# VH-VL binders against A disintegrin and metalloproteinase with thrombospondin motifs 9 (ADAMTS9): the designs that were tried, part 1

Every score and structure here is a prediction.

Target 1, 201 residues: A disintegrin and metalloproteinase with thrombospondin motifs 9 (ADAMTS9), of Homo sapiens (Human) (q9p2n4r1735to1935)
Amino acid sequence: LPQNCKEVKRLKGASEDGEYFLMIRGKLLKIFCAGMHSDHPKEYVTLVHGDSENFSEVYGHRLHNPTECPYNGSRRDDCQCRKDYTAAGFSSFQKIRIDLTSMQIITTDLQFARTSEGHPVPFATAGDCYSAAKCPQGRFSINLYGTGLSLTESARWISQGNYAVSDIKKSPDGTRVVGKCGGYCGKCTPSSGTGLEVRVL
Structure headers, positions and changes below count from the first letter of each chain, unless a header shows other numbers; antibody chains are not in Kabat numbers.
F, E and O stand for the ipSAE by ESMFold2-Fast, ESMFold2 and OpenDDE, each averaged over both directions (binder to target, target to binder). V2 = 0.75 x the mean of E and O + 0.25 x the DockQ between their complexes.
[cut] marks letters that were taken out.
Atom coordinates printed by the task and the answers are left out, and those that the model quotes come from them; centres of patches stay.

## First folded at step 5 (VH-VL)

Design v03 (from b02 with heavy chain S99G G100D; framework fv_amivantamab_arm2)
Fold by ESMFold2-Fast, scan of step 5:
Structure v03 (fold): chain C 201 residues (1-201), chain A 120 residues (1-120), chain B 107 residues (1-107)
Amino acid sequence: as target 1 above (201 residues)
Amino acid sequence: QVQLVQSGAEVKKPGASVKVSCETSGYTFTDYGISWVRQAPGHGLEWMGWISAYNGDTNYAQKLQGRVTMTTDTSTSTAYMELRSLRSDDTAVYYCARGDYEWLPYFDYWGQGTLVTVSS
Amino acid sequence: DIQMTQSPSSVSASVGDRVTITCRASQDISSWLAWFQHKPGKAPKLLIYAASSLQSGVPSRFSGSGSGTDFTLTISSLQPEDFATYYCQQYDSYPYTFGQGTRLEIK
């Protein structure tokens, strides 16, 4: 039974991109193999809950008064805001790249991402230039439910930037993570060294 | 100990509005969401919608869209459900329940229920 | 919307009996099904989540099984306090939907 997409090509004679069953860490998982006509096929995990539950955002509004936190940090269209943050963007994900050797999600592979607003934002990343108060507006959402994978207990995020804050919630089983990240200009990304390591459920 | 405590019974005339509260304790309010579920006399359970205590995002059952509003007050760990333009078929026991798609989508703790009677 | 259908609509049983209640979803919901016990004048009580996971504090005589579209709740040895209405609920997709209920009555 193949253990990666290159073995699917070699052992099964498959040359078409598509879903294949691979034996990963003793479990049979569905993996999307891309680039099967080349000598370097790549492995992706199809996200069962799709792009409505898997997205990354750099929020594009800036408060006129950056020391405020209006509406107790809730997002509203009628805020006293400027829409001038040029690095803003929104990316949603149908599939994410997995490195089967290290068992890590490669957050910067956007092959199956759609950027519907502004600039591409990597998986598991969010930020804004909204407020110097503790009310981040950038959001990311991860839902690995139904993929056979979960994030490991060691998955962590770091905050970077001016008055940067992050509020990140991870479900006990590691299948679900939501984050609010931002600052006066701030962001959160997966920590160096821990990465976004996954395990087979 | 996790508890959800709801406001008392209400009697309303058709066309009025009702606002039911659900005060929570024994857990971090913003880690979960609150769903609202009702049961009309002689009928089964009906899901009305949920609200995230984390960010205030809501999702309402389509048939109630436009008549229902759910809110939270994090300073008091309380969720609210307001139903407008009441009709006699809105007579039901209304429950709040802890359960949020973003974390734990099953309803593990429930309020005691609030009877809302709508009659002319 | 996903329709949830329970069978039977009512069951008469005696203390000590093994009781099974079934629930069918109109489409595949994987294992995303919960079972609730509901007694008059009380709030519903979660028994089982994720089709087969027993909620903390629920007696081990309750068990759940199934996946996809067909699910079963089993009470291995019925106790007096188990006479109640039982509901299944899918949480695979919005709107969340409940079965019509199965009323468990004393024989």
Scores: ipSAE 0.000, ipTM 0.426, lowest interface PAE 17.4, mean pLDDT 86

Design v04 (from b02 with heavy chain S99E; framework fv_amivantamab_arm2)
Fold by ESMFold2-Fast, scan of step 5:
Structure v04 (fold): chain C 201 residues (1-201), chain A 120 residues (1-120), chain B 107 residues (1-107)
Amino acid sequence: as target 1 above (201 residues)
Amino acid sequence: QVQLVQSGAEVKKPGASVKVSCETSGYTFTDYGISWVRQAPGHGLEWMGWISAYNGDTNYAQKLQGRVTMTTDTSTSTAYMELRSLRSDDTAVYYCAREGYEWLPYFDYWGQGTLVTVSS
Amino acid sequence: DIQMTQSPSSVSASVGDRVTITCRASQDISSWLAWFQHKPGKAPKLLIYAASSLQSGVPSRFSGSGSGTDFTLTISSLQPEDFATYYCQQYDSYPYTFGQGTRLEIK
């Protein structure tokens, strides 16, 4: 059985983008092969729960008084906020790029992402700007359930910003991760040292 | 393990007030908020409001605004819900529930419930 | 306010049956929906959050699906302890609202 999309092309004679079964770390997984008409096809994991549970946000609402958190636990519709941060955005993901050699998700590959608000935001990334110190407003959601993959226990996030906090919750099996990140232009991103590594279930 | 323990049943006259307590244990109190949910006999669940144990911020259901006050005491890891100007339709079992931050505000642990009966 | 409507209002089933309960939101709530089991004299118990995430300690026969406005709770092989009232709850926006409940009864 092929182990990557280039082998699908070579061994199966396939030339069309689509889902193919690949033998990955001893398990048969369904992988989306893109660019199959080229010499450099790319592997993507189709997210069964789609973009409703796989998204990244940089929340652009700024408090009129930046030393106050409007609400720990909710974004109230009566919030005294400004919407003036130019890097704000919301991206949702139907497929994410995987490097089958390192088993890391390439979070910056947005080929199958949809940016519905503002600027593109990488997978597993969240932040805010102009919110109160220690008041994270950005959010991300990861749901790998049904893909045959889960995040490893080594998956880590780096909080960036002098007043940044991050609250990242991972399910015991590693298939579900949600994060709330930010605090006065703070953000969180996957650690470049550990990356966003996955394992076969 | 996480536990929320509520004060005992109360019987009140119309116009009185009731204050229900919810003592928590097994987690860092200030990392979560507390929501209050009630259920009148023969009716479904109704959300009353939320309080942040971190900063004391509250959000109350509009229909209860002005009659309800939620507070916390971090030294005892206890949340309180006071409902004033009680009416017969306030007869219900009142629950406290632990609530996460904005993105994960699901109620993962609940108190056992406190029956409040309002009758004349 | 976001209105949550469950169907059916009651269902009769036998042990071993696959049971499906649906919940409809009056507006798009993305995946911000939880499912609770409620038994008389006890507090509600969280089963599913974020529409499809199984709460720790909840049996795998429970599953949730859906997004936007239409959601489903499935019990793949009903057990005696599963006879209860089930509630969906949206947490997309305040005020948080619950469905009216679905009562699961012994056939």
Scores: ipSAE 0.006, ipTM 0.455, lowest interface PAE 12.9, mean pLDDT 84

Design v05 (from b02 with heavy chain E102D; framework fv_amivantamab_arm2)
Fold by ESMFold2-Fast, scan of step 5:
Structure v05 (fold): chain C 201 residues (1-201), chain A 120 residues (1-120), chain B 107 residues (1-107)
Amino acid sequence: as target 1 above (201 residues)
Amino acid sequence: QVQLVQSGAEVKKPGASVKVSCETSGYTFTDYGISWVRQAPGHGLEWMGWISAYNGDTNYAQKLQGRVTMTTDTSTSTAYMELRSLRSDDTAVYYCARSGYDWLPYFDYWGQGTLVTVSS
Amino acid sequence: DIQMTQSPSSVSASVGDRVTITCRASQDISSWLAWFQHKPGKAPKLLIYAASSLQSGVPSRFSGSGSGTDFTLTISSLQPEDFATYYCQQYDSYPYTFGQGTRLEIK
């Protein structure tokens, strides 16, 4: 019946933040309503697999020789690296903001993100300043399994920056996406033209 | 004020070796690499190689491998380029240039150049 | 090795002219391209790095554009001190390579 958190407040008389079932595109989805004591509650999707499989990283290590790709591009703690990239950061996500009108994830809403290292990094974003040899080390991970949502087939990422390269793998059902992104220096973000659109499974 | 000051002109006979110095000031020497670039009379610019002032790692142009050695002395903030088994076609102005290794590796400051003449 | 090809080899122009110099890489170098001005008896001077970033202290009449394999250097209103040889240089892959140079001469 209710189609958004404002309707939950109006139709059910609910005033507490928490999980509520909303009718979205003809399907019953579990949505976390935040700010229910206000006139402007916000919708969030609770990630069933939590922050261990939902994270964004700007990798902080930089090669001394930026034209190399050591270890066949694999990440190693014993790299000959500087650890001085100031844009570095790691954010993990328990919940992500959804715009129910456009069916897009608002990747910059970090209300339920934990930044454990460095600078906050938006959802579905990764980057680095590791190497000019096209061996990206920055990572992001998305796992929407159990949320009732998946990314649309049109979900796409753009690479930005110098020597920017991305290697992105999406599961057939769109519930899992992992990406490696980086450059010297580079990043990947969801395409603004398609956004990080979701569909109801 | 960043400055790279090179040693003076050299005249050498074929088969000899030359060692050009590049003394730097105005920045932290170990934060940058040094590239060497030469220009023969009537020719364009030719990259010879690069050295990290941080750890001494080098990368040389393949045509010069076996004849060129690049070194640094951190105590004097000086880079060196030695070219051996000189030929007449090694006659050129030799430049050192500051280059990044942990950011964009472009050549932002250059030494004034050292003319090396190889003649019989 | 990545081959850098400049065109034209030389250009004659007058003060106040708009001058465009092009540079083509034999393979994709993303934006890892620099432009240098070189005058006889002096060291080369960095004008543009990362294809389009103006080096500090370089006049705004200089601009760079392009990505991938095709790049341009533009001087919007030529001044007397701009008569020089201009070089493009890729720093995508070792060995770093320069174009053959474009001589900009007084008409």
Scores: ipSAE 0.000, ipTM 0.432, lowest interface PAE 15.1, mean pLDDT 86

Design v06 (from b02 with heavy chain Y101F; framework fv_amivantamab_arm2)
Fold by ESMFold2-Fast, scan of step 5:
Structure v06 (fold): chain C 201 residues (1-201), chain A 120 residues (1-120), chain B 107 residues (1-107)
Amino acid sequence: as target 1 above (201 residues)
Amino acid sequence: QVQLVQSGAEVKKPGASVKVSCETSGYTFTDYGISWVRQAPGHGLEWMGWISAYNGDTNYAQKLQGRVTMTTDTSTSTAYMELRSLRSDDTAVYYCARSGFEWLPYFDYWGQGTLVTVSS
Amino acid sequence: DIQMTQSPSSVSASVGDRVTITCRASQDISSWLAWFQHKPGKAPKLLIYAASSLQSGVPSRFSGSGSGTDFTLTISSLQPEDFATYYCQQYDSYPYTFGQGTRLEIK
């Protein structure tokens, strides 16, 4: 049984992009093979809950005065805000790239992402700029339910930037993660040390 | 149109200090940071640090050993970089560049550069 | 510090050619990479940020790709004004570091 998209080409003679069953870490998983007409096809995981629950955002609303807009636990679009942060963006994902050797999601592969506002934002990444003091407003959402994969216990995020704050919640099985990231131009992104590692359920 | 205009060339002796200015126009000064990058003759580009024009927060490259100070004057939309205890290997063209904030610091507009020569 | 290595150090090409320049990081930098064009006597010009995002006003013949440690800048149909030195820059961690540059020369 093939273990990656290159073996799908070699063992099954397949040359078309599409979904294939691969034997990954002892389990059969449905993997989308892209670039099957090239020498180096790429593996992607199709997200069952698509772009409504798999997205990344750099929040675009900037307060005129970050200290004057109190945070009450929800997004604050009702304060005196400039909607002009040039690095703002929103990307949603139908498929995400996986490195089958390391079992890490390559968050910067946007081949099957749609950027509906502003600048492209990598998977599992969020940020803002001066949207609220110590109150992260950028958000990301991950839903791997139905893919046969979940995030490992070692999956981590790093917070970077001035007054960076992150609020990240994982489901007990690791299939669902929501994050809020930001502050005064802060962000959160998967740790480069451990990466956004997945395991087979 | 966005413009960053730097002060003119300087010649300094070792041990002196230099202060380079970067006057900006064509955008809201407080919406961006200013980064400083230098290039010594025959060498590549070297990042020195940045300053937020909004609140004056700074972040400096560690190798400058506390001898760099970056400031802004919001009333004139001008950023400044002062480098102290100059050495001959500080001879370089110094650039200011408009950056997004530190997490997306793409340097989209640059000043023309200021040549600082340090010689005895 | 993260070391950025570009290859080739120089490349000779003709107008209309497809040119590829590569950049390798000494450690994983995700997509936190920018590409700059630098001409003598002028300031550097941003071409690409976040490894693949084209800066506004930059011609569509420029494109970037890659993630992790290996990145490429491609010029699909070289124009006379494209002869310059090109630099990659990582902004994953401090200090931000640049590659040594690739000099694009007339063949």
Scores: ipSAE 0.006, ipTM 0.434, lowest interface PAE 12.9, mean pLDDT 83

Design v08 (from b02 with heavy chain L104I Y106H; framework fv_amivantamab_arm2)
Fold by ESMFold2-Fast, scan of step 5:
Structure v08 (fold): chain C 201 residues (1-201), chain A 120 residues (1-120), chain B 107 residues (1-107)
Amino acid sequence: as target 1 above (201 residues)
Amino acid sequence: QVQLVQSGAEVKKPGASVKVSCETSGYTFTDYGISWVRQAPGHGLEWMGWISAYNGDTNYAQKLQGRVTMTTDTSTSTAYMELRSLRSDDTAVYYCARSGYEWIPHFDYWGQGTLVTVSS
Amino acid sequence: DIQMTQSPSSVSASVGDRVTITCRASQDISSWLAWFQHKPGKAPKLLIYAASSLQSGVPSRFSGSGSGTDFTLTISSLQPEDFATYYCQQYDSYPYTFGQGTRLEIK
């Protein structure tokens, strides 16, 4: 059985982008092969729960007076806020890039991401410039259920930035993670930099 | 089997402090936060605050800021809530609850409750 | 703070009845609302989260609906063990806030 998209092309004579079954770490997984007309096809995982549960946000509102948490942490479109945070954005993901050699999600590959607001935000990343009062507003959501993959037990996020805080919750099986991240300006990113390690269920 | 087990009932004098524990089992402690909720006799549920077992970040209800401290001990999978400068109106049953949000179940498991009586 | 208002404050019903409890948020909370069952001497029990997601182990006669500001909890065929107080709670924004409760009593 092929172990990667290059082997799908070589062993099965496939030349079209699409879903293929690959043998990965002893399990048969459905992998989307992109660039099958070239010598360097790329592996992507199709997210069963789609872009409503797989997204990354840098919240665009910035309080004029950052020592408060107005609306008691409520997200508001019409707060007394400036909307000049240049890193602000919202990206949602239909498919995410996987490196089958390292078993890492390549969080910066946005080929199958849609950025509906502002600037692109990598997978598993969130942040804001909202408030120094420990009320983060940036969000990310990961749902790998149905993909045959989960995050490893060692998956961790680091908070970076002035007064940065994070509120990250992971399901016991590692298939779902939701994070709230931010500060006066802050963000949270996977501790491995741009990579996020997964295992086969 | 997920369980949250709280410390026993406390009787305190006004001005004292109380520290309630919430020992968890049956799940990876650092994957969820812990919220604290209280109910005074004859009243509804009131949220007090939340702590991340992942990194220790906290968020407290504004009316309790300055009087409440929440902590965790990852080695024992235990969360703590300390309330200082107790008043008679702090008499309540105090609950810990496992916190999720959005698509992760929220307050899906609760401790049995700890009655704190503040007598003047 | 987001205020949560439940109606009715109490309801009397018989086994087999369909019961509906409503909850209104003072501002848009998307779908970030949970429903709890609370019995005297017991801790509250999660029934529904994310407005409409049934918690594992909760009977299918319980269902939730709504988004934004208006939400409902429905019990399609009331059973003896369902007599309790029910609370909605928003978890969109801190501080998390509960409704005042709806007491479901035997008719």
Scores: ipSAE 0.006, ipTM 0.497, lowest interface PAE 12.3, mean pLDDT 86

Design v11 (from b02 with heavy chain W103Y L104W; framework fv_amivantamab_arm2)
Fold by ESMFold2-Fast, scan of step 5:
Structure v11 (fold): chain C 201 residues (1-201), chain A 120 residues (1-120), chain B 107 residues (1-107)
Amino acid sequence: as target 1 above (201 residues)
Amino acid sequence: QVQLVQSGAEVKKPGASVKVSCETSGYTFTDYGISWVRQAPGHGLEWMGWISAYNGDTNYAQKLQGRVTMTTDTSTSTAYMELRSLRSDDTAVYYCARSGYEYWPYFDYWGQGTLVTVSS
Amino acid sequence: DIQMTQSPSSVSASVGDRVTITCRASQDISSWLAWFQHKPGKAPKLLIYAASSLQSGVPSRFSGSGSGTDFTLTISSLQPEDFATYYCQQYDSYPYTFGQGTRLEIK
């Protein structure tokens, strides 16, 4: 059995982009092979729960009371919501790129992402600006259920920026992660050196 | 179609100032920043700084801080870069480039370049 | 400042060849790296951002890989229009810095 998309092309003679079964770490997983007409096909994981549960947001709204957290801990719908932060955006993901050698998600590959508001935001990333200090409003959601993969214990996030904090919750099996990130102007990204590593379930 | 058009070549004496313009079209000017990058003859690319067209915030390369000023004019969708106290080693082609976002500050569209020659 | 070092400084190749250019950062920059193509008399052109994401309109023969400190740009089947100087650029932290460039020349 092939272990990557290049071997699918070599061993099976396949030349079309599409879903293929690959033997990864001793288990058969469904992987989307893109660029199969080239010498360097790319591996992507199709997300069963798609864009409704796999998204990244930079919250760009200015709060009415910037010295306190939003009303009742929720977003303020009475804020002036017009491009308060140049990095504001919302991206949702149907497929994410995986490096099968390192077993890491390449969070910055947006080939199968849709940016429905503002500017593109990498997978597993969130942030804000002009919220209250230490009151994160940006959000991200990861749902790997049904892919055969989960995040490892090494998956970590770092917070950066003014009064930045992150509130990140990972399910026990590592298939589901939700994060709230931000501050006054802050963000969270997967930590340097460990990346967003996955394992086969 | 996104387009950045720069002002023409300049010849200046040491100690003078130069102001290069970058007129943009094909997108909403205030949604992006503008970075300035230069290349001296026989040398590589050097980043000079960035300005937000939204609020005018700037960030300048430390070695140019105090000599460079970046501004924008929203009414004409134009960015400007002024370099003062010119030296012969400021001779370079100066580029403006559209700079996207804090999470994606890559330079996706560039002006054609402006040659600034500093000679006595 | 983060120093970006490219290798080789120049490479000679023929149409149809696979060409690989490398870029090394003096410290960890995660995936915050772009690749540019620069031809004499023209502005630089963005090819790759975020280490591996292909810019819209750029031919699929261009690809990028790497993370942390070590990055590569690959051209799978070199075309006549690909002879140019290539630059990597980090955008992890200010000041943004470029590599010294790799000149791709006709063999």
Scores: ipSAE 0.006, ipTM 0.450, lowest interface PAE 13.6, mean pLDDT 84

Design v12 (from b02 with heavy chain Y106A Y109I; framework fv_amivantamab_arm2)
Fold by ESMFold2-Fast, scan of step 5:
Parts: sequence; C-alpha cells; structure tokens
Structure v12 (fold): chain C 201 residues (1-201), chain A 120 residues (1-120), chain B 107 residues (1-107)
Amino acid sequence: as target 1 above (201 residues)
Amino acid sequence: QVQLVQSGAEVKKPGASVKVSCETSGYTFTDYGISWVRQAPGHGLEWMGWISAYNGDTNYAQKLQGRVTMTTDTSTSTAYMELRSLRSDDTAVYYCARSGYEWLPAFDIWGQGTLVTVSS
Amino acid sequence: DIQMTQSPSSVSASVGDRVTITCRASQDISSWLAWFQHKPGKAPKLLIYAASSLQSGVPSRFSGSGSGTDFTLTISSLQPEDFATYYCQQYDSYPYTFGQGTRLEIK
C-alpha cells in the first residue's frame, strides 16, 4: 500500500487529484492528493466538519472609547471601533496540509482555505485588537473528528503580545480544540510556530 | 502633558502593609494599563504586575501572588498598589508606569518613584 | 519565565565613543523588546521599543536592532548625559522581565 501521494503516482500510476487510502503509521487513512500531475504532489486532510468547525480569526473591532461602551465578555459590534488593526481577518478550512514525515499539520498552507474577511489567518491561530485585557475576541476552531487523526498531548499554544491572553479547550481525545485569543492586540499561535503535531487514532 | 504622580516615601515595620498611589493626568485613564516595577538597593528592575484601568483586570508576578493587590479608581484617575506582609527585602523604590493597548506596548511614562523602607 | 541576559555587566567609555550593549532572551520574543536608561534618583526612561523604534524625544545617537533572541543597543557618539545604567525588557509574555542591567561609566 502507498504511504504518500508520490507513491500513489509511482505504485498505482494515478495522476488525478483526489482522495486516496494511504498506509500511515500502520493505519489506513484517507488523504487528499493535490498536484498529482506534478513531480511533487502534496498531502491534505479533508475535514469532515469543514469550514463550520475549522476556522481562524483575528478580530479587528477595537473599541474607540471603552468608558462609553463597557464590555462584559460578549462581542460589541454596536460600539464605536477604531478599525486600525491591519492584521484582522477570518479564514475557514475545508482541507489542511499534512507533512507525513514529521506528522505535523502545516498551518500556513492556505490552498483549501477561504478568507471571507480581511487578511488570511493561519490554521489554529487567533487574535484580536480589543481594548480589554482579559476579554479576548479572536477565535479558532479545530475539528479533526472523522479524519483518523488527533492532536498529540504535546500540542500547545503560546500567547503573543502585550496583555495577551488565551482560553484554549481541547477534547480528551485531541480531535476537537477551540480557542479564544487576544487582549490589546494579542494573539495565540501553535508553540512550534507553523506546525501542529498529530497522531493516528 | 501626560504625568504620573506617586505618593510619598513610607517607613514600615516587618509584617505591615503599604499602599502606594499613582495619580494620572493628561490622557484618558481607561485607555492604558498601569504596571508596577520596583528596584531594591543594589539590584535591578523587577516587574510586579499590571492592572487594566478599563475593567480592573490584573496580572501579578508569581513571586508576589498572595501579597500584592492592584486597584484603580476611575473617578480620580488613580492606580494603587498594596503590598502586604512586608519583609526587609521589600525595601525598594516602587514605580508605576503607563503601558499601552495599541502599538505602544512599552512603559513610556513613569511615576517619580516611591521609596518604601522596611525596618525594625 | 523568560530570562534576559545583558552583556557586558559594566563598560567604561569616553565622550565620543561608540558603545554597544547586548541582550539575549532565553526564548524567541519576536521584536517585543524595549530599552531603558536609568539614573540614580530618577525614574527609568524609555529609549527604544519594538526592538528598533526610537521613542519620541530620544536623541538619534541611540539605536536598537535585533529580533528573536539577540538584541543590541548602540550609542553612536557618547555624550556626558549618557552615563547611566541601561536595561532591556521583554514584553512578549507575562511575567515581563528585565535584564540585569549594564552600567555605563566614565573612563
């Protein structure tokens, strides 16, 4: 059985982009092979819950005057905002890139991402520019259920920026992670920078 | 003119508490946080914690957890730092400093400092 | 906690000299580093923020450089008022931490 998309081309003569069953770490997983007409096809994991539960956000609606529009933990789109945070954006993911050698999700590969607002935001990343230290507004959501993969117990996030805070909840099996990140233009990213280590379930 | 003006020097006995004030002017108090930094004689600068003037949220250095409390009074644009169970090694100059919410993350405006002496 | 290490711990220099002070973070702090000048009996003064941005009102002879873990403060032509202790400070992660300081003394 092939172990990567290049072996799918070599061993089965396949040249069409699509889903293929690969033997990965002793288990059969369904992997999307892209660029199959090239010498360097790429491996992607198709997300069963798609963009409804796989997204990254940098929330850019920073309050202009917090004293006139107090905040209590909910988004306040009815308050005057500064709109000066250039990194704001929202990206959703149908498929995510996997490096089968390192077993890491490559969070910056946006080939199967849609950016519906502002600037592209990498997978598993969130942030904001909001005027309250412990009221992060940026969100990310990861749902690997049905992919045969989960995040390892070593998967971690770091908070970056002044007064940055993160509230990250991971399911016991590592298939589901949601995060709220931000705090005065703060963000959270995977601790490895651009990679998230996964294991086969 | 942006200014942070601190309360005067204090002499305390071991086990007592001290509360230092930092009165601000020249900017919108709730747009910035206030950090507290101290320097013991012959030592370097030590960050103690931060408070949001907007909602009163705090973050304290772990070594001071349980002994330090930071508060604000928006009506007087004043921040306070209270340190309890004072020890002789708490003798230091205590500073308040303004910290930004935007691209000004550094401590750009400082109070003049308050000398707290802890002696028997 | 992120540890900040400065070198040298002290330096003796003359007016007109070029002085460099380095600061090393124990982990990647991107560009979230500030430099302060501190004189006895006075509050610290912000010189540089975001590793390389000169604070308004600070003379152009002061400059900062670096990113990640290694940072440098340079004074291109030392003036009499520059004799002081200099501190680097990271503001990437809580708790915020300062270097131990570099004392700049007259030769």
Scores: ipSAE 0.006, ipTM 0.449, lowest interface PAE 12.3, mean pLDDT 84

Design v17 (from b02 with heavy chain G33Y; framework fv_amivantamab_arm2)
Fold by ESMFold2-Fast, scan of step 5:
Structure v17 (fold): chain C 201 residues (1-201), chain A 120 residues (1-120), chain B 107 residues (1-107)
Amino acid sequence: as target 1 above (201 residues)
Amino acid sequence: QVQLVQSGAEVKKPGASVKVSCETSGYTFTDYYISWVRQAPGHGLEWMGWISAYNGDTNYAQKLQGRVTMTTDTSTSTAYMELRSLRSDDTAVYYCARSGYEWLPYFDYWGQGTLVTVSS
Amino acid sequence: DIQMTQSPSSVSASVGDRVTITCRASQDISSWLAWFQHKPGKAPKLLIYAASSLQSGVPSRFSGSGSGTDFTLTISSLQPEDFATYYCQQYDSYPYTFGQGTRLEIK
């Protein structure tokens, strides 16, 4: 059985992009092979719960006058806001890139991401520029249920930036993670940088 | 009336430590951060760090990390700043300042300042 | 660290004059800038926060403007009590940093 998309080309003679069954760490998983007409096909995991439960946000509503407009960690659209934070954006994901050698999700591969607002935001990343210290506004959502994969129990995030804080909740099986990140233009990212380690269920 | 009242002037030798106090009144102490800012003679203002009066969280300027400690005493609404291993270039007026409302970092009320002189 | 550069370093003016002081940040700080007045022997006094918001109790002759990297403090009709040193301060990122000061002196 093929173990990667290059072997699908060689062992099965396949040349079309699409879903193929690969033997990954002793388990048969459905992997999307992209670039099958080239010598460098790439592996992607199709997210069964789609872009509604797999997204990354940098919330860029910096308050014009934060001392006159009370806030308590909730979004305030009744306050005067400046939308001048260039990293603000919202990206949703239908498929995510996987490196089958390291078993890491490559969070910066946005080939099957849709950026519906602002600038692209990597998978498993969130942040803000809301003008409130310790009041995170950015969100990310991960749902790997149905993919045969989960995050390792050691998966963690780091807070980066001024007054940054993160509130991250992970399901016991590692298939579902939601994060709320930010605080005065802060963000959270996976602790390993651009990689997020997974295991087969 | 919001007031921040600091302890009196100190004269120290190199290598000693100094601890400056900032007693606050006229507001709910635990709702605000206290920042410390210093000014060496003939120089500008330099931020040293802040402490949350709510939970004791601190954030220190990198060049002072390892030498500075900030604490609070909620029962007396007092903030403290201790600077260790004093050098002659630590000679400055040290100010405490109330930082922000609900974690917003601006300095709306200041103490009167404490002159710390470090000389051999 | 974000470097804050003020100009001029000193200015001589007469009562009634319009005075403008500028502050430049080494990187984009949006509007996270405050202006302080400092007189010898006294604590600094907050004048402006969020680049343009006048602190309660500060005379309306003081105004702030700018965003990004370039900021100005304007005193529209200078009064005798306004002779002091003025500092800008960014609070976009740690460590918070101040400009070197602009000394406003009697002409």
Scores: ipSAE 0.000, ipTM 0.429, lowest interface PAE 14.0, mean pLDDT 83

